# Designs tried in a protein design chat: VH-VL binders against Large ribosomal subunit protein uL10m (mRpL10). Part 166

Target 1, 224 residues: Large ribosomal subunit protein uL10m (mRpL10), of Drosophila melanogaster (Fruit fly) (q9vpl3)
Amino acid sequence: RGKINIQRPKAPHYERARVVAVTQPKYPELPKAKSCFKTRAERTQQQQENPYNEIIAREVRNWLDHSRLVAFFHLSSITADDIFRVRVQLHKQNLHLKSYGSKIIEQAVKNTRYEAIVPLFHSNHCIVFSPDPEKTAALLRIVRRVPQMVLLGGIVEETMLSRNQLVAYAQMPGLHAVQAQLVQTLSQAPGHLIQQLQAHQNSFVQVLDVHAKNQMNEETPKST
Below, E stands for the ipSAE of ESMFold2; O stands for the ipSAE of OpenDDE; V2 stands for 0.75 times the mean of E and O plus 0.25 times the DockQ between their complexes.

## First folded at step 10 (VH-VL)

Design gc14 (from k9 with light chain G31E Y32K; framework fv_anetumab)
Fold by ESMFold2-Fast, scan of step 10:
Structure gc14 (fold): chain C 224 residues (1-224), chain A 119 residues (1-119), chain B 111 residues (1-111)
Amino acid sequence: as target 1 above (224 residues)
Amino acid sequence: QVELVQSGAEVKKPGESLKISCKGSGYSFTEYWIGWVRQAPGKGLEWMGIIDPSDSYTRYSPSFQGQVTISADKSISTAYLQWSSLKASDTAMYYCARQWDYSFPLDYWGQGTLVTVSS
Amino acid sequence: DIALTQPASVSGSPGQSITISCTGTSSDVGEKNYVSWYQQHPGKAPKLMIYDVSKRPSGVSNRFSGSKSGNTASLTISGLQAEDEADYYCSSYDSSSTWVVFGGGTKLTVL
């Protein structure tokens, strides 16, 4: 872990910290003594488990649960100095750049609605979190300048968005207009990459798909 | 209604300077970047570089770094590709195309500018 | 030096289906969904046909489809028509080199 990986997320506001503390699983206080005899498989399993990974996994779950904007990036080789400058620019916009190992992310999202993101983290990666989804445009303006960071997709208001949909979202007027559209639409789509609690969330993704495609293929008036 | 209109064909001699243009219309010019692609006669497509018209931030393919200059004037929604000294090997069709950034597709293309360099 | 490998030519008859492959590396095709396909008719600018491996822009026929398996992306054209005769280029963004890479191009002939 480098300096960037050592930095911990900012402590959440008291209200958020209280909610996070309630939702986090408690650490065992007095673990019972285990048998003196261990099989090789049991010893191997114990060596693969690291309590620090669970602590960091809880931090990841905390960020996911308390961020209305989560963006995923592939990260190519970049100097610590350059990524630090990016982190500073993002921080000024209440955008928090974090890097976590793939194992920790898998552990954090296992058995959650976010489990679908695991395949994104099999290569070098980083994640940007924010409680404010209106910062999506600011995020993308900053990251466009960093060719080593390539947008993979994100989660906005608990809805998984592809990279094209996230770009389209950033170009939409005001989040309240987008939210109004979402509320008025109901859908029953059976297959999803993410388990949706509300059907209208899938309709929002469909609206963004149409908007993204329209931006790429604006209709040309025919001369005939 | 997105359209990229490029300047007309050019015939030049080696050593001459040249600047060709690409004018965007039908969208917010500063919201998208402009990429440049070269196609030598009978050959494939080669990506040259890209510019952010909002602040003229540029990035070049290694093959074209130092060989050409990409610029833009956002007040007239126009991007430029320029050479200080042309070579016969610069003979090619040059396309401009809209990209959101490096990793996004080139979604709308200009009609192309044919540059012929001969002595 | 990054190379996306395409066959130089492919041919088919009207009504048939053909597939054009584009083979790269894990850093461009394998681990990313950034593969695009462009159609270029002689003397014309390229046109985006497929982006993000399998997505079609509006106005592109559903006869064109894209897919990926490992480090190979494929463009499939079903119900071949005379107007499909063109050069086809794949492209990807290689994050290890931080620029766009095009395949060598495939000439489709409709016989």
Scores: ipSAE 0.408, ipTM 0.719, lowest interface PAE 2.6, mean pLDDT 79

Design gc16 (from k9 with light chain Y32F N33Y; framework fv_anetumab)
Fold by ESMFold2-Fast, scan of step 10:
Structure gc16 (fold): chain C 224 residues (1-224), chain A 119 residues (1-119), chain B 111 residues (1-111)
Amino acid sequence: as target 1 above (224 residues)
Amino acid sequence: QVELVQSGAEVKKPGESLKISCKGSGYSFTEYWIGWVRQAPGKGLEWMGIIDPSDSYTRYSPSFQGQVTISADKSISTAYLQWSSLKASDTAMYYCARQWDYSFPLDYWGQGTLVTVSS
Amino acid sequence: DIALTQPASVSGSPGQSITISCTGTSSDVGGFYYVSWYQQHPGKAPKLMIYDVSKRPSGVSNRFSGSKSGNTASLTISGLQAEDEADYYCSSYDSSSTWVVFGGGTKLTVL
C-alpha cells in the first residue's frame, strides 16, 4: 500500500535535482551542509515531518513482530504481471510478499532487534513474511523459479540466517528436531548474511557477531 | 560421492542432429538443478542454461535460446543437451554441472564432452 | 560476452603469494556476496575453489582465500606450489540479465 506514492515523490524531485545539477553547475553547492552534520539533520527532519512514513513503518514493525519467518530478497526488473503471479502463489501458502522503501524499513527497525537488516535494502528489494516457519521449504521452492528474486537471507524464529543456512533449515525434518538442528547449525562459522553486511555497516556486523556468540553459549579459553 | 558422468566425444557434420548426456550419481538427482556451460577452443566459459530434473523446467541464456534444447529423464538421473541442426560454430567442449538455482555456484562438474563439427 | 574483467595472466615463484582480480558492475560482483572462483587445469573440467566471495568447499587448501571490495573481487593464493599452475575463472550471478556470468580467465604461471 502506498509504495507507488512513496516512489512518486522521490522520482520527480530526484530527476529535477539531477537536471539542475547538470544545467546549473554555477549555482552554489550546499557548503553549509557541513558534510554529515547537515545531511543527518535533514534526514531526521524529513522522517519526522511525514506522518505517512510513520504509519507504514508501524505496519512493517507489526509484520516483523508477528512473523516467525521473514525472508529478504534482491528484486531485479520484473513485470507487474509476473510479480503479481508470484504474490498469488505465495499467498496460497500463507506467505506474504511485501515491498517497502529503504527509509520506511530504516524507520520501522530503528531501536529494535532488527536494526541489522538495514544494509540489505540499499538496492531494489522485497520481503516475504509468514507466521509459520514450516513454510520455509515451500517459500524456497516457489522463489527458486523466479530468477529476478535473489535470496539474501532471513529471520527464522528470531534468528538471523544466511541464504545457505536458510536452505539447510528448509531441509531439516520436524518442528522440535528443526529447532535443535538450527541451534547446532548456529554453532558453526558465521553465515553469508554477516559477510554481506560487512560491506556496508561495521557496527551492525559487530552487533550480529556479539548476539550470535551470546546465543551459542561460547566457551572462553583459559589463559594457558 | 557426488559424480557427474558425461557421454563421449562426438564428431559431426553441419546439419546433423546430436544429443549428449550427463548422468548424476551419489545424490538425490531431483533435489538439484543441472547447468550447462560451453567452452569454445582456446576460449573461456559461457553459461548456457539450466534444468530442474523434477519437472523439466528450463531456462536459457539469450545467446542459446532457440539454439539448443536442454532436457532430463529423472528415472535414469540423466540430463541432456540437444541440437536439431549443428553448425561449425557449435564446435566446443560442453560441461554439465550441479547448481541449486541461478544464483548458486556450480559445485560439481562433469568431465566434459568435446563436440567437433566439420565438413 | 565476457562480462567480468580479469587480467589475462599472472605469475609468481614457489612460496610467493599472488592475487587475481575480478571486476564487474553493481549488478553482479558489486551487488552481492556471491562470487565464485574456479580452477581449470589443461584438459580438465573446472573445479570450484571459492564460493560466496570467501568460503572454501571441503578439500580446498587454506592457501586459497577470497575477498571483495565494491565491484572488485580478489582471489589470493599463498605459498604458491607448482600444481597451482592453471586457468582461474571468477563468476557471479548478474541481476540485470538474470543469468550467470564468467570472467575471461587468468592464466597463472608458477616460474
Scores: ipSAE 0.690, ipTM 0.854, lowest interface PAE 1.4, mean pLDDT 79

Design gc17 (from k9 with light chain Y32S N33W; framework fv_anetumab)
Fold by ESMFold2-Fast, scan of step 10:
Structure gc17 (fold): chain C 224 residues (1-224), chain A 119 residues (1-119), chain B 111 residues (1-111)
Amino acid sequence: as target 1 above (224 residues)
Amino acid sequence: QVELVQSGAEVKKPGESLKISCKGSGYSFTEYWIGWVRQAPGKGLEWMGIIDPSDSYTRYSPSFQGQVTISADKSISTAYLQWSSLKASDTAMYYCARQWDYSFPLDYWGQGTLVTVSS
Amino acid sequence: DIALTQPASVSGSPGQSITISCTGTSSDVGGSWYVSWYQQHPGKAPKLMIYDVSKRPSGVSNRFSGSKSGNTASLTISGLQAEDEADYYCSSYDSSSTWVVFGGGTKLTVL
């Protein structure tokens, strides 16, 4: 819905606008442009040349570096009212829902340990950050009620987890069993996982989950 | 092992009420949701709705909203599907199945409850 | 509700491979990596054969495989056997409607 109720201005509308503004890139010094009807190619080029993108990319890197819980979601069409309610519920648990363009994510994680997440953002997406990994169960309980948000996977204590592994982690009494099992699987060459993902258009989350289950290494014969 | 056991077949007349059950075992009942799926004679599968047994949160497909009530009793690990007034068009096989949420597969299925509504 | 399109029937001989298609829209199959396939023998409950497009549950034969391209998901059964004769249903989560949708089902006949 693109319209707000002007006849009934309420505090929720004000706070919703503020929450949306916080999650959206700020536009202080965008390059002067007389035309708003640029082609997609021209808009993509403008984004790459925009110094504002580097500022937001640094913000994304800061969130990734300082969060011990990062969860990735596919985000289907959702009303501003609905996403605002979700964001408020998450914020009460110190869970921070952020939306960034794919180009900003790519710029943020380029040449970093997080580069493997880029393929998750080929479609509409959002990310939830928290400094507290114990909030994973609370996160999943809240998002379970938001059918427009579909869990893709996440990073917990610097360990990449598929959606099935993240659900298992949330149900687990402790982190140690998951850590021990994942060390063996995630010691695979990082380049090999990236190569598999680029061959498959689905997602690296699904590739990672399948690989973790396939201990015979039928899909990765050169894995060491 | 995970198992879902449903109540036995029912033969009813139009206008009668009915409540069928689905009992889960072999897993933490409140950690997974229970979905209900209808299959009319000779027809395919139709998703009816889902319940979170931990707090009885329910969501229905529009085709079944107001037609049935889904409930659960977590103390006995049982989910229910209920009609206040049966119609002949309710004749079908009804399955319960476990799923983690809306986007996850229905991974374990009950054996089904055949409901026949005829005059 | 039936939202996904499957062929009503498919047939094959023992030992050959067959493929069953499941076509939806960008909000279900096309937008989702969460396509499931269920096998149903006459008089029995459905059994999950494939989930998340291509993953197999424990105990499901490697002869069953899944894939998708755009708005179409496919179930392939290789080395066809008599016990594979059953109805097959695809399913996906529809992000537009926010509920689970099923295909109309495909009857597989093994000669």
Scores: ipSAE 0.503, ipTM 0.742, lowest interface PAE 2.0, mean pLDDT 78

Design gc18 (from k9 with light chain G31S N33Y; framework fv_anetumab)
Fold by ESMFold2-Fast, scan of step 10:
Structure gc18 (fold): chain C 224 residues (1-224), chain A 119 residues (1-119), chain B 111 residues (1-111)
Amino acid sequence: as target 1 above (224 residues)
Amino acid sequence: QVELVQSGAEVKKPGESLKISCKGSGYSFTEYWIGWVRQAPGKGLEWMGIIDPSDSYTRYSPSFQGQVTISADKSISTAYLQWSSLKASDTAMYYCARQWDYSFPLDYWGQGTLVTVSS
Amino acid sequence: DIALTQPASVSGSPGQSITISCTGTSSDVGSYYYVSWYQQHPGKAPKLMIYDVSKRPSGVSNRFSGSKSGNTASLTISGLQAEDEADYYCSSYDSSSTWVVFGGGTKLTVL
C-alpha cells in the first residue's frame, strides 16, 4: 500500500483552452454583455487550472512518507535510452527513479519536516525512492557511473543527510553484520562481552562522527 | 593516514613511451577513485580523467581522450598514467588525487611527477 | 582554456581580509552547492582548503571561509598571514561537460 498508483487522463489542458478560444465572442457590442463574457472566461480559466499538480504533489508526499530511503540528484541532459538503462538497473535493486517539477516538490513538502529540501530543486533534478535503506550502497555504486546525476543528499529513516553523510552511511557496516559479530563473540569468548556490547551499541551513534572527522582529516593532507 | 605516493621525475625524448605510477595507502583503495591532474610549467591545473580501481572504469576529459591511458592494479593499490608516444607539449607536472567520484573534491594529492620531454 | 574565471592576482597586508572570486556558468558554479578551493605553494602539490562551497577540512584554519552567490563563488581569508601567500584555485563539477573544471588561479601576495 505504499505503492503509488495515479491514473492520468488522456486529454491535455490545451484542448480545453482551444475550445474556450473558439467559443469566445468575436463582436461584443454592449459593455455589460462584454463584461459578463469576460467574467465567464476568467472563471473558466480558473477551472482550467491544472489539477494534476496537486495530484502529483500528493504522490510525492506518499513516496516520501512510505520510503525509508530517499536520495536527491541534480540531473543534466541525458538521452531517453541512457536514463532508461539507469531506471532498469535501479529497479533491480528496488530503487525507484522519479522526476517532478520544482513547483510540485515545493507544494508536496510545504509545511512538512522536509521543507528544507526545496532549494535543492531550483535546477533540473530527480529523486530515487526505496523502502529499503540497506540499498543505499547499491544506489551510490550505480549513480557513480551516471555523470549526469549528481548526488545532493537524501533522507534515511526520516533523517536528512548531506551527500557526505549519505556516503558515510553507505560505508557503515549493516545492523545485520553487527548482530552476527555479537552472536559470534558470544559463542567464542564470554569473558569480555560487556566491553564488546558497549563498543558495538555506541558505534552506530559515533560512526558517522568518526567517519566525518576522518574524512575532514583525509581532505587536509599532512603538509609536512 | 591516507597517502598517495607518485613515481619519480622522468626525462624523455619525443616519441618515447612512458608510464608513471600513483600508489595509495591508508585507506581501502577500491572505495575511492583516482583522478589525474596536469599542470604545465607556470600554468594552472587541468583535470585529465579518473579511474575506478575496482573494475578499471575510466572517464577522460575530451582534451586527453586518446592522448593518454589511465589504468590501475588494485592488487598493489596503484594507478597509472601512460603515453604511447610523448610530445614536447606533454612537459608538465602530473598529480594524482583521490576523489569519491567526478563530482567530489580531490581530497588527498600525490606529491607530483615532473615529466620533461625534450630532444 | 579557463573554464572558471578568477582574478590573476590579489594582494593584502598582514591582519587584513582579502576575497578571491570564482565565476562560472549555471552548469557549474551556479547549478548546485559543490565548489572547492585549493591552495598551492611553489613547488608543492595543491591542498584542499574548502569543499562544498563553505566547508573546511580538518586542520584548515577558520580564517578561510567560502561563500556563493549565483554563478560566483568566493574564498575569503581573514587575518592574513605571510604563509597564506600562494596560488589559489577554485574548482567545480560541470554538469554539462560531465567533468571537473578549474579556475585559472589567483596569486595571493602578502605585502
Scores: ipSAE 0.668, ipTM 0.840, lowest interface PAE 1.5, mean pLDDT 78

Design gc19 (from k9 with light chain Y32F N33H; framework fv_anetumab; at its last look DockQ between E and O 0.13; V2 from the best seeds 0.00; counts 0 for: placed apart)
Fold by ESMFold2, look of step 11:
Structure gc19 (fold): chain C 224 residues (1-224), chain A 119 residues (1-119), chain B 111 residues (1-111)
Amino acid sequence: as target 1 above (224 residues)
Amino acid sequence: QVELVQSGAEVKKPGESLKISCKGSGYSFTEYWIGWVRQAPGKGLEWMGIIDPSDSYTRYSPSFQGQVTISADKSISTAYLQWSSLKASDTAMYYCARQWDYSFPLDYWGQGTLVTVSS
Amino acid sequence: DIALTQPASVSGSPGQSITISCTGTSSDVGGFHYVSWYQQHPGKAPKLMIYDVSKRPSGVSNRFSGSKSGNTASLTISGLQAEDEADYYCSSYDSSSTWVVFGGGTKLTVL
């Protein structure tokens, strides 16, 4: 068939300009909705639920539109000082730690391909956004040291990845073009189109298969 | 082929020191953590703690904090478990295993090191 | 506050299916996002059989399957064979208590 396998491009010029305009400074009264003043901020959010929900949902959509890397975590009880230190470490790597209510996430991703992520936000959670997918390795190295954060999965180049796929992606930093193609192939639903892409990119699939087998006890010996 | 090879069995007396080893091969040793697991005779598995060999970041289970020392020498791809003063209750099989982080599986295991502490 | 409870033993005849349970005692179900299962034959190191609740590593028979409902994980072995006789351990990470937990182990006897 003459069906073209094209990666989803970024929005047109006007939509990019509109998104930039929406990123104007947010209301000061909601600086950290999930911080030490969670109860007060939550009551304020509930009182103004529809208007504030729309504003915050637009912020989430903006992050999703401008982030090539998104990672989801379960977050257990952690001190404000500890989470602040993690946020600072991540920020130095252009990694942005955020937390949003599940209703806000649901509103932000409604009628998008990302609607399936909503169940991840039923428990206490946090999200890391970044425009730089090559920062995945840096992200994982930082959060591995944070016992209260449990990796659930992520989105790389607009493709959803399991946590194991995200780790595999991070271990191939010298293969940026190959990594982008592997993310597309690895996370697409099974089908004849995906199989045709995998056949064309057979060297990339073989590298991933070797890596997956190397994580298992029954892997074959490597020659040295 | 990922392989973890541990040092041989040890027979010791109470009060003696001991350092056992776990050598990793077939992968980049500093990309993964090494976890230590104890199994007393006829008993179950107990997670003791981990080390990140890249910079020796360590964490211990509360039951083992202050009871043992976990260390690594990344130049020879080796992790260690040490006691300064063994007790008879330290008699157990000790395994090392590879782990990405706390929530990931222990995917490759060493063969185990039997430590016997008796008078 | 978190512990994983397994039955001490289970038994079954060749060809039957058996299920081994692993129940967490904490109300923080979020701390048990991922469960692993390990098989240990006498004198051998444990072997990873199931990870991330239900996924099988390469080389593990499809007779082994895993599931989880609420705070109880299950390992199911279908078509039971003599070689399946071993000890089985579940494991999970409790991010609220910040350490890895193993269940007490289940001895499977094939009659």
Scores: ipSAE 0.671, ipTM 0.853, lowest interface PAE 1.5, mean pLDDT 78
Fold by ESMFold2-Fast, scan of step 10:
Structure gc19 (fold): chain C 224 residues (1-224), chain A 119 residues (1-119), chain B 111 residues (1-111)
Amino acid sequence: as target 1 above (224 residues)
Amino acid sequence: QVELVQSGAEVKKPGESLKISCKGSGYSFTEYWIGWVRQAPGKGLEWMGIIDPSDSYTRYSPSFQGQVTISADKSISTAYLQWSSLKASDTAMYYCARQWDYSFPLDYWGQGTLVTVSS
Amino acid sequence: DIALTQPASVSGSPGQSITISCTGTSSDVGGFHYVSWYQQHPGKAPKLMIYDVSKRPSGVSNRFSGSKSGNTASLTISGLQAEDEADYYCSSYDSSSTWVVFGGGTKLTVL
């Protein structure tokens, strides 16, 4: 039932009235899906150019630049209440638990010495930041009791450490100078994913360096 | 040298209580956790639970929660696994092993304690 | 715990190389680079041979090596010796249980 007043037609009496009624669209044309397709590369480029992602990436770089302790974790399924309790315990020790998307982390560390950490963030993850490397022992004591958090590695005093090296650092006596020296020593030992990725990159650099040095054989030092 | 020494084999009847031990030496006992692993005759390895000897914090796998008690005495560098009432199905080899936390490998193992429960 | 999948047995001759596979899911082997391998001789305790997929503890022969691709980890033993005859267990942290799980074990026979 409509509110149609047949007594007030304003249409022409001839064939033109029928043509106008027939040409009036009743259904919108469905958009062609193909015209909305984008390539993987095109989507990736648009994501990189997103102003939101760059703002958050700058925040991540700021945390990395101003933290003397950074620890990387896998995060298994955990309730909001449980992770909140962990965050509160960490905050009391000046340890700051943060979660960022993998693309934002990749954007933040691209063209930095920390680019090798990107593969660690292909699964659910979180990061703990602190300006105080002496808090490493407190950090590990807290997260050791959280079975959903798995230590992947970290950065202490700008040096990448595997999880085993970070544990060793935390077991040192509370002498900061001794711990800093240990960090440098531990970073030279191959052992974990971060170090394995560094070793892989360094191996290619070493091959190139050997080739370059071989081209300089014309210079003969005198024997004593 | 890091070493874990377990108590000797036990033969018990169903319903009896039992407490077996695992003594650590050659490292700071309270720095590492002690995990317990069960191996039924002819079967594979099953993780039972873990203890932090520094404060006796424990966590159990669901299969063993309420069936056994894990404890430790840090003054004598010893961890324990205890049953209040043994069952024939408890017959197995029991290993203790050093483990830093839930995600780390069991890096040093005790020699094992064979527990046989039969009537 | 649900065990990781290993072949029940593998065999080789002295001097040959053999590989033992360990297959899990994205919640364990596929999700982490923390696969361990243990060697157990009959009547003895297990011994850690490999940790973190490919690393050897001090005192373990360099004939033992580990690798991982996707959801499958592999233990390779080169230059097989009679003393290598043992059961081998893989292990990984499992995000579902939030602790380490073990494979079903593989019996290596050296013929």
Scores: ipSAE 0.701, ipTM 0.854, lowest interface PAE 1.3, mean pLDDT 80
Fold by OpenDDE, look of step 11:
Structure gc19 (fold): chain C 224 residues (1-224), chain A 119 residues (1-119), chain B 111 residues (1-111)
Amino acid sequence: as target 1 above (224 residues)
Amino acid sequence: QVELVQSGAEVKKPGESLKISCKGSGYSFTEYWIGWVRQAPGKGLEWMGIIDPSDSYTRYSPSFQGQVTISADKSISTAYLQWSSLKASDTAMYYCARQWDYSFPLDYWGQGTLVTVSS
Amino acid sequence: DIALTQPASVSGSPGQSITISCTGTSSDVGGFHYVSWYQQHPGKAPKLMIYDVSKRPSGVSNRFSGSKSGNTASLTISGLQAEDEADYYCSSYDSSSTWVVFGGGTKLTVL
């Protein structure tokens, strides 16, 4: 009984090779792990008739109302595994990473003090919630190492902050003193922040529109 | 005042190794990242990569991945850029700059280190 | 990958206003909203002039302003002075590629 050379298996006879090739179970390509974040299209379709939208909207409101720290991020293409890793890291710090559809957010914040955040959700976004504003530094430490998460801004102690202000806030030693200063600074220039937030939002929307148009153009088969 | 001071100009031959430095002062060195930017003679700026000095987390631009090594010594507030084997094409001005994260601007720059690689 | 395109050169007379454009071509819009502008004089290190499209760092003249429309960011220099003669670079972070990109640079000549 010839020692089966396990290291260099002889190529099977042509006929056997053919049978093996044909009988090799074509394992369906494991569905590319659908990023836990459904494509915009998938999200839009699911949002149309979901009786649970109201429930989810209520959840979002609850998070907003009970959070003293809220941070908004643009989310680029990221793997489910990477998101999970980030979620775990954030969770250890009592930071809660959530993602909601734009329609749900709109519904949730309609006629509330949070209505200004709606323009931030025209693209893929995620939100981090925390009951503790002192966790801002910890949050930023974690997320800045996630290159797919781009900080857009946040809400700290009911005050809307730009991303730069949020970073500055995190660097300040005394939360209360800094809060007071931030409130003073924000009270002096409320118009600039809104304009900056709106400018970024508008820019995002425009870029998204361009992207959407480009995708549509790529999907239009050149009818030769 | 925030300041980044780089090591002096270097003249090297192809195949030689080189390590240049960037020392930060006037701020908490571990709170900000250090980016490196290359500028070939008469050419534009090229982002090379970035390091978090707090734990030496590094990321490179694809063009520079494997070509250079970025490191830092937080004890002396210094970042480094090094080559194991220099090429003539490495002749350029190299800048270090402070950057909070990927999406934030390079807000403070070193004076630059000129590296000349010639046979 | 995002590419930023700038004109190679722009010129103006003292006192005039000039605009330098930076056009981004990317499939991923995620980072183009954070456009920065750098000024570089000959033999000197770049200096940050504008960040986040339109924000000025402390110490930067109010003659420098930034704007964005669509995929084009613009740096406007009003009241052009001889000292403004320099190379200008736009920059943006590409969140899809996860690296910083610079434009090709624009040489500004003051006539």
Scores: ipSAE 0.841, ipTM 0.925, lowest interface PAE 0.6, mean pLDDT 86
ESMFold2 (binder alone), look of step 11: mean pLDDT 89; pTM 0.927

